# Designs tried in a protein design chat: VHH binders against Ni-sirohydrochlorin a,c-diamide reductive cyclase complex, component CfbD (cfbD). Part 41

Target 1, 370 residues: Ni-sirohydrochlorin a,c-diamide reductive cyclase complex, component CfbD (cfbD), of Methanosarcina acetivorans (q8tjz8)
Amino acid sequence: MTQKEISIIHPRPSSIVAALYTLRDLNVDVAILHGPPGCSFKHARLLEEDGIHVVTTGLDENGFVFGGHDRLVEVINKSIELFNPKILGVVGTCASMIIGEEMHDAVLEANPDIPVIEVEVHAGYHNNTRGVLFALESALDAGIIDRKEFERQEYLLIKATEVEKRFGAASKEYLAPSRGDLKYKVAKRLIELLKEGKKGLVIMNAKKETGYMFADITLAVSEVAAALGKKENLVNMANIDPELGLPRVRQHAQYIMRDFIAHGVEIHEIIGGMDEYPIAGEKVSELIKEKYSDYDFAVITGVPHAIPMENLQHMELISITNGPRQVLPLKEMGHEHVLVEIDLHPKTLGVSEIVESEFGATLREVAKEA
Key: E = the ipSAE of ESMFold2; O = the ipSAE of OpenDDE; V2 = 0.75 times the mean of E and O plus 0.25 times the DockQ between their complexes.

## First folded at step 21 (VHH; framework vhh_brivekimig_d4)

Design z3 (from y5 with Y107T; at its last look DockQ between E and O 0.90; V2 from the best seeds 0.79)
Fold by OpenDDE, look of step 21:
Structure z3 (fold): chain B 370 residues (1-370), chain A 123 residues (1-123)
Amino acid sequence: as target 1 above (370 residues)
Amino acid sequence: EVQLVESGGGVVQPGGSLRLSCAASGFTFSSYGMEWVRQAPGKGPEWVSSISGSGDTTLYADSVKGRFTISRDNSKNTLYLQMNSLRPEDTALYYCARGTGYPYGKTPRFDYSSQGTLVTVSS
C-alpha cells in the first residue's frame, strides 16, 4: 500500500541547513554558502559558535543574472587564505540552483590543495534528509568518510525518516504546536513517584547536540532522587556511545559522558550513538524485556517517539521533547506527560557542556519544597 | 581543605613517555569523578581524560585516545595519567580536576583543580 505521501504544510528545516549541519559533523573547517548573504543566516551564525567558519558568496540580483562562478572562486581562495582549512565545504542554495552554474567548475578553477565537500542543494526538497545525503555522498567521494560509515549513515537516515513519518512531525499534514504539560505539575508527579519508592527508567534518546540539554534532565532526576534517598530506584540509559557517529557527533557523546562522570551520574545502559536515536529504541525495548520489566515509570528525553511502546505500556511515561509539534503525537502514542523544551536546539548549538533545561531547573526547585 | 597536587611533568622527546600523578586530599577521593585537563600556550583548556569515582568508567579525548591511560588508586588517593607516544602537540600545562559531583545544579563540571605540571615534548 503506497503510503499516500502526506502533504505537510507546517515549516520544516531546509536541506541547506541539513547539509551545513552534516558538514559540521564532518569537522569541516569552512563552509561556503553559495548564495545570498542572508541564506540560512541564523543557523550559519550558530554554527560559527560551534567552531565552523561559515562564509557566503553574497550573491545578489546581479549575480543572479550574470552568474556567480567568479565570486565563488574568489571566496574559495579567500577562505583558504583566511582560515587555512583542512576541509572545505561548498554548499549550494536556491540562488545557485536558479543560476544554473556548476559549482564544481568553480572548485576546479580554484583548485584547492585540500579536500572539498561540494553539496549541490537547495531548499526546495520535500525531504530535508537530502541535504544530509548529498553532503555524505560528496564526503565519500572526497575520501573524508569510508563506505561503511556512509552506508551506516544512510541507513540511519532512512530509519529517522520512518520514525518521523510514523510518529513524528511528518506523521500528519498539520500538527499544531503545543508547549505541552506544565513542567511544575509534572515535576511534582515525578517526585511523588520517587517518594512512593517507584522504580524508574531515565532514558535519554537525544539527537546529536540536543543531548547537551536533555542530559540536564538526567542530572536533575538523579539529583532529586538522591536527595530523596531513592537514587537506587533509577536506571539511566543514554545514547551516548562515544565510538559511533561522525567526528563531531562522537565528540558530543564524549562531552556529555564526561559531564556525567564529573557529576557522579552513572549511565547504566548505553543504548547507541547520538546519531542512532531512530533505532535506539530497539535496544531499550530489549533491555526492558530482559532487565527492567518491573519498572513503574520512565522519563524519556530527546526523541521519545522513536521508542517502541510495546514494552512501555505498563509504565507511566514522562517525555520531554524539543518539538512543539511532537506533543500531540506523543499523547496519542500513550505518553501521559509530555513536556517541551522550547528553543532547545539553538541553545545547544556551540556548546560543549551540559546546558540547564527548564524542566531540570523546575524539578530541582520543586524538590526543595518536598 | 580540598587539595590537588600534580607531579610527573617534564621534558621528553617525541615518542617518549611520561606518567603524571595527582595527589588528592581533604575529601573522599573515591566519591568523585576526576579528570585531566591541559592547556597549551596560546590555546584554551582542553579536556584530556575522565575517570569515574570507582574507576570503572574511563573516557578519552580523540586526540589522546590510544596513547594516554587514565587510572586511579583510591587507596592512595591518587589519580594517574600514563602518557605514551608523546607528540609535540601534547606540550601543555596538565592539571587534574575534581568533578563537582552532587548537587548537579548550576555548578561547573569541576570545582577544584591543581596548579598544573608542565609537559614539554620537544626534540
Scores: ipSAE 0.843, ipTM 0.950, lowest interface PAE 0.5, mean pLDDT 93
Fold by ESMFold2, look of step 21:
Structure z3 (fold): chain B 370 residues (1-370), chain A 123 residues (1-123)
Amino acid sequence: as target 1 above (370 residues)
Amino acid sequence: EVQLVESGGGVVQPGGSLRLSCAASGFTFSSYGMEWVRQAPGKGPEWVSSISGSGDTTLYADSVKGRFTISRDNSKNTLYLQMNSLRPEDTALYYCARGTGYPYGKTPRFDYSSQGTLVTVSS
């Protein structure tokens, strides 16, 4: 008998891009893309806004055919001179993999006096987990993370993959993008629930830096509830444990919690670290069963599809995602209202404080009209 | 009139300790989150530590975690920063800042700050 895996035909991020973001999470100062100058250009620009220098060996047609060992040595040396990095990353591209370019030999020749994370990956892998795993393995070998953290990250990667296969972008062969429900209408409904004295959960289950925008929704809901005299009807949950995650991930949690403190918003339940979005839903489910089963509605931001429905299905759900292709799966799970924050990465890369969301702004505006 | 007045700065040897105080007046102190910020010569401000209005939640930058302790006494309207195991890189102007409360759109994290007290860590 033959078993067949689902074949995904809608666009998804490449393993090279996934590796670059993992290097960012590790606080790599400079990432060298070994290959043609245009590879991953959009994401390279976005990552530079987030404080990581992304440079290229810039291989031309001859470099595609004859290799770029000397060029990589040169770019390593230039990167050290220009940026004085504490950690350097080297990522192979599709072109370098096709010609069999051996990056390690160039790193050995350059012999930099800093740790180097070497990632041999290209866009042709079946899924993007290989890019993340290779980056983490190399970080472990370089002593940047210990074995305990590597195993934790490996576990989380497995769980993230399971969530996406069951309920996410990998759950169907093709998922069309959608803008979701109208933000104005959902804002009106949320204000109505608060005015009626309904009890609500505000659950942020955000992925890493995306939390800078999703946290604004927690702020906005808290602000509107306070203005209506209903602050006591809300419980805020968030996956912002500042002790969990790779260095940049912990930093995001610190800054978001700092901003909640400054704005006087309490987080009643910390449900995990900002890399634990694939598994934080079990803690949410246990908390609801134990303490919050009589609550009427939930505002769920980030990765709502990672939260089990068993203890949520009696509630009216307002769910906010940054994935336009996530709208259909969330509707099929039973989420009544689904909103999309569609340009989240350009707005959250390079920031160190909570950033206004479209829904937060809409909710504040509608509340002024009341 | 909101006022934040800090004290406790000075010169200390590496490995030493200092305790900073920030006396608050002109507002309901317990209603506001507070933080300490420092600014080294020629650099921008660096967040150091935060504490919620109730005092129940504290948070520290990685550079000071385990060495610094933020606290508050809401009956005395006073914010504190206990700084232990001081290092030369802790040399900076330290000031306290009041959180802005509920955001109305793109509001800053804090709205009032003290003048600052100089901490110098040198042999």
Scores: ipSAE 0.676, ipTM 0.901, lowest interface PAE 1.5, mean pLDDT 87
ESMFold2 (binder alone), look of step 21: mean pLDDT 81; pTM 0.803

Design z4 (from y4 with S50H; at its last look DockQ between E and O 0.01; V2 from the best seeds 0.00; counts 0 for: pae E 21.4 > 2, placed apart)
Fold by OpenDDE, look of step 21:
Structure z4 (fold): chain B 370 residues (1-370), chain A 123 residues (1-123)
Amino acid sequence: as target 1 above (370 residues)
Amino acid sequence: EVQLVESGGGVVQPGGSLRLSCAASGFTFSSYGMEWVRQAPGKGPEWVSHISGSGDTTLYADSVKGRFTISRDNSKNTLYLQMNSLRPEDTALYYCARGTGYYSGKTPRFDYSSQGTLVTVSS
């Protein structure tokens, strides 16, 4: 039964953006958007803050008619000159698609002496994961990643899609954004649980760089617990395996782990890589069954909806997400407390250390009164 | 005129080694990345390896990674491919090509290529 793909009408990241982020994860230091200067502008700027140079061919109406070949050649050459990249990314756009010129022809003419990852993508794909896949395929073809990693990434993409379709932003035709529950109230409740001597799991299941802020919640909970003399009541889990993922992803895990250590926070369980958020729940479930079945509550940050509910049903759940549209699905899943860190993603781009979260800050403040 | 002339092909036993050379002329050799591409009988072209103009960057197809080594001598305008641990599946016509910056294990693309040298791996 071909599961009738629901027509989602709320905005989602484009395949172009997905490709760009993938290139970043591959440590591509220059990405050329072959399109209008405004294409993916917001994300492009964010990526620049994250250390990748994003340039555009600046295609305009004239380019649409007369072609963008020459301009792409120029920008390739200029990019090489300016930035001396080790690997160059060239990403197509809707404009380039419409023009219909082969982007490769421009690369041929420019004839750079460095690898070029060409991603022929546009924003018209139904599945935004196409951008990721195309980028990875190109990287594989170039020998930048091996087959094993490619297959791993492909698998994770499939799993991520499944999670989003079932429990995430792709689970309904329309999901209204919500701010979630009041952070102050939830903070009070968490403190209450701790004071009562309840045992809690603090589970960070974060997607890549978003972990920098979600990690603050782990810190904050630990700090508060310590202040209450209840540190031993907590078990910290995090998907920060530094050996898993594309280069940048691994780096994030390393930095976050570093910071945990620096703050005296022990991660008791590593539940996967920072790209394994779709499947980290499997490990969590196993761990709960094996070791933590008697715990009373869980604080879940990042992608809470990826954690299977089967093993969480008896726990009071406090979930923190960066997606306002995730609130309803999480509530429907049975998460009692759902918080949203607004604009978390932009705040974590370009950082290399844990960033204070609103909930973390709130929790710390409330604890002072406790 | 851009010219690429390869040499070093031949018949070798499985597990053996072979070194291919490609002499380049007609362009500033050091300014261009270079590629090795191969085409097995009945198959399409397969990208094998890349080396940047400076030689600082080398890339390999998964199928040859760990076995083949690409290098270049810019003073001699020569590209090399050291092939170790050769397998029957490595049997192909091998081409050197001037780099275009695009690399594909499925469909190699380049602006200039050699005529090819035959490498046969057979017992």
Scores: ipSAE 0.000, ipTM 0.202, lowest interface PAE 17.2, mean pLDDT 90
Fold by ESMFold2, look of step 21:
Structure z4 (fold): chain B 370 residues (1-370), chain A 123 residues (1-123)
Amino acid sequence: as target 1 above (370 residues)
Amino acid sequence: EVQLVESGGGVVQPGGSLRLSCAASGFTFSSYGMEWVRQAPGKGPEWVSHISGSGDTTLYADSVKGRFTISRDNSKNTLYLQMNSLRPEDTALYYCARGTGYYSGKTPRFDYSSQGTLVTVSS
């Protein structure tokens, strides 16, 4: 029996997949999947677009039992010769019999002169947090991150879990997907607010690479406001601190900052790093209380449910998420308009510049017609 | 000992069709992805197509997409390539290969290959 369409649509990513994305964020050049062929093949292709080569030892159960160590040594040596990596990852995959001692012994025998991150996780673990922590602990042991960064990442994982449990996808046993409100109608309302001279906050609180698309909404709102002579009525906030996060996360922030500068769009408040979306809302709330309490509306992109409502209650909220199941929770929190960027993840993986969003495109078109 | 033996090459007219077969032995066939690769005279090898061990995932080079179909029969340990709408530029030595699961860019790599069968497309 196959469940592939349900698994893809309602993802239950394994700890192995979570470890692979963490290795990407650490700038691992080659990841070796030790175990049977075919595991995570689609994710392997997508990860190569982010600069990681994914290989496998390709063993059946019989070959794994009688040749796993020697095969892994061979694949390590071949991968170094072919790809000349700066950092190598070795990840246990679909086989329940993979142990850390076997992987470690093979790494010692191959004796590479580069750091190796060894992650022993199994396909049966469905806890994304565990896979991330295994990869980060191994990176700490290899000297790729220090203890302070490891503890920061662990804290952020805890906070992300709390946000999703209280306000997000884990807040109810079942949440129906929704396309959200009509983008055309919300775009007309936003333009109306600008024409009326209302003051607005444009808040990007994005998770890592998703920021490449959510940043386009900041661009689009700024473009439309400028065309209406209302650019000074907007304050832009974004979680794009280029000094915070694992190397790829910092790189995303740097590229998005570069593109905002290239488009002449100012970010008035930096509210955290691109891995700090679970906690950046505290900074937003503090800023609004101190400096922006008299603003009329907010456009909130990325993870809007992570922003406390205490200082937003008087504002008309236009919120854009990439989670179709987030629509109902956001409306229950008091967000008047909720929009969904449905294909965000495939469109933002592997890119290095801001990409056009559906709402950004809609807003630009409606502005031409207004 | 891993063995891959291909068959089905020959001469066809432009617009014609051929089906290549690759018989596998010496390993658990269903546990490995399989590749087709071609090499035109005087040119370097060009990856053509990939199929996963289960057969439910396939990938094609842009030059053959829509014209070629990769398939496998795990009960017979046999890999196939159906080639339709053949063009003179498809003329090459075609061989099958066992995938290692690693890539150069987006192209799968392999550790064992057959010796190849010649496909000639000319009038």
Scores: ipSAE 0.000, ipTM 0.106, lowest interface PAE 21.4, mean pLDDT 81
ESMFold2 (binder alone), look of step 21: mean pLDDT 81; pTM 0.803

Design z5 (from y4 with S104P; at its last look DockQ between E and O 0.77; V2 from the best seeds 0.73)
Fold by OpenDDE, look of step 21:
Structure z5 (fold): chain B 370 residues (1-370), chain A 123 residues (1-123)
Amino acid sequence: as target 1 above (370 residues)
Amino acid sequence: EVQLVESGGGVVQPGGSLRLSCAASGFTFSSYGMEWVRQAPGKGPEWVSSISGSGDTTLYADSVKGRFTISRDNSKNTLYLQMNSLRPEDTALYYCARGTGYYPGKTPRFDYSSQGTLVTVSS
């Protein structure tokens, strides 16, 4: 039965942006957007704060007619001169696609003495994962990653897609955004659970850099539990394996773990890498079955909908997501409390330390009164 | 008063080894995660390594992984950094820092640090 591809009508990230993020994850020094200066501006600017130089060929109407080849060559050369990159990325756009020129020809002409990851992509793909795949394929060709890592990434992308289609933002034609439940109310409930001596799992299943803010929730819960003398009632899980993922992804895991250590938070269970959020739930389920079946509640941050419900059904669930459109699906899954950290992703781009969350802050404040 | 005093810095040839020590006082040492940070001339601070209060968890920056070892002796209130296979790029001011612990509202990652000990790797 050909699963009728649901036509999604709400906005989603573009493949161009996905490619840029992938280049960042590969520690590309300079990414060249072959397109208009405004293409992916917001994300480009945020990525610059994260240490990647993003430049544009500045294609305009004249470029659309007469071509962008020469300009791309020029910008490649200029980028090399300005930034002395170890790895260069060149990313196509809708404009470059329309022009129909081969970006590769420009790269050949420029003939840089460094690896170049060429990503011929546009924003017209239905699946934004195409941007990721194209970037990874090119990286493989350039010898930046090996086949094993490529295959791993490909697998994870497939799994991520499955999760999103089944339980995420791609699960329905339209999902209305929601701010979720009141943070104050949920904070009070969490404190009540702790005061009652209930046992809780704090599970961070975060996607890459978003972990910097979700990690604050782990901190806050630990802080509050400690203040109540209930620290031993909590088990912390996190997908922060520092050995898994592309270079930048590993770095995020390292930095977050560093901060946990600095704050005296012990992570009892590592449930995967920060790129393994689609499959980390498998490990969680196993752990619950083996060790934590008697726990009463779970605080799940990041991608809660990727955690199978089979072993969570008996727990009171507090889930925190960065996707307003994820609220309904989570509620339908049986998550009793669903919170949204608004604009979390932009707030975590370019950071290298845990960022305070609204819920974390709220929880800390409510605890003062408890 | 919380104090952190580092020692063990000096000049060493490439490929050589040094062991840094950080003596802690004025707080319950075992209750805090500790870290080493370094700052090279003209560069910003770089995290090097972290160790949990119990010593059970250690973490290293990629730049030093496999060469440096962080450890602690809680009975002596001392943090250590064994540095092997030193490279010129390891030249920096090294200082130890105390994690903030479970104290509400304390940012940044650490609340106390030493003055630093200079490590110079040169031929």
Scores: ipSAE 0.763, ipTM 0.923, lowest interface PAE 0.6, mean pLDDT 93
Fold by ESMFold2, look of step 21:
Structure z5 (fold): chain B 370 residues (1-370), chain A 123 residues (1-123)
Amino acid sequence: as target 1 above (370 residues)
Amino acid sequence: EVQLVESGGGVVQPGGSLRLSCAASGFTFSSYGMEWVRQAPGKGPEWVSSISGSGDTTLYADSVKGRFTISRDNSKNTLYLQMNSLRPEDTALYYCARGTGYYPGKTPRFDYSSQGTLVTVSS
């Protein structure tokens, strides 16, 4: 029998928003929204904090039919004048091919001397994966990425969707938000494990810029272990391969690795790129089976539900997510302790260095009082 | 007193090479990660390269990868940057910096830096 499909009724990001974040990862300097001025306003503000100028043509439905072409040409020319971008994105909100011809014709008429990624995204679609895919297809058409990188990104998107369907936010018709377990109690337990001489894995499997905060947990655990004389009982794993991913994703990996070096924290196993969180868990499982099967506990940050359980199920697991709706699925998988990093998105936008996490801060404070 | 003193800057033609040195004193050199940072006139600091305390791990910014090599000699307390295939855009003040093993919130990743040595790449 065919696996039943479930209907997701809790909040999900729109395809337009997903396309905009994909353009950010491609290092687009200016993104022009061709359509109404209120479209994606909340996320436009946040993207501007991350160094991207988001501008709109400001059309209503009548303007879209009778004057959209000329307005788009005007906005393209003004955007180049004001921002001198290296790469320009134009995102259409129309559901028809006719509007796409208007968008392309306007880009040709403006004739900018920089690459332009033209993306058609249908507002109101429930599946945000199509927004990502359309942005990547448009980048391929514009020559910004080659076909090998497009196919790699498409594969990773499929794998990310599978993980979320099986174990994540798409695994139930409804998942209630939760704040998770109490941070101070879990911090005390972690210190107790270290004092008892237990051997632990510290695994960062982070999605892109979220790594700036999850890496602080790796720092904090390493600092506390060193203060207890237990540094040698830990193995750090992280998905920070700086050669993998779209340009901004590679930059995040470089900066996080630079910061680990500066703070004297060794990463013993690199398990993939920062876009490979959906598949890096297989490497983790292989490493544990081959080298670390006798370890007692694991601290898993980022996307812990993407790591297969078969080589972890004998360990005491301390898992840290940024998704309040991930708490129940992680508990059902067998994770004993589940913590949530609140407000991660605002804290990691526009940063280029590791930022303090709530659990990292808690762990450092509890260690002082131990 | 922690001291970092660099040398080896100068004027070189495009395609040329320079080797920078950074002599460290006043601390246990091998216990600290080190980095090179550069700052072009009118620009902010740009991270160039990092090396772990043991020297086993190195990392480079994309703009210099394949052309620059960071190294250290822990017996001489000296950090090096070998710069090959130099380009005009490499013109900057270069300084070395010591990383810290302490991170109290938003403390910068280094706690001491040298004064800097000017590298000028022009024909």
Scores: ipSAE 0.658, ipTM 0.892, lowest interface PAE 1.5, mean pLDDT 85
ESMFold2 (binder alone), look of step 21: mean pLDDT 80; pTM 0.790

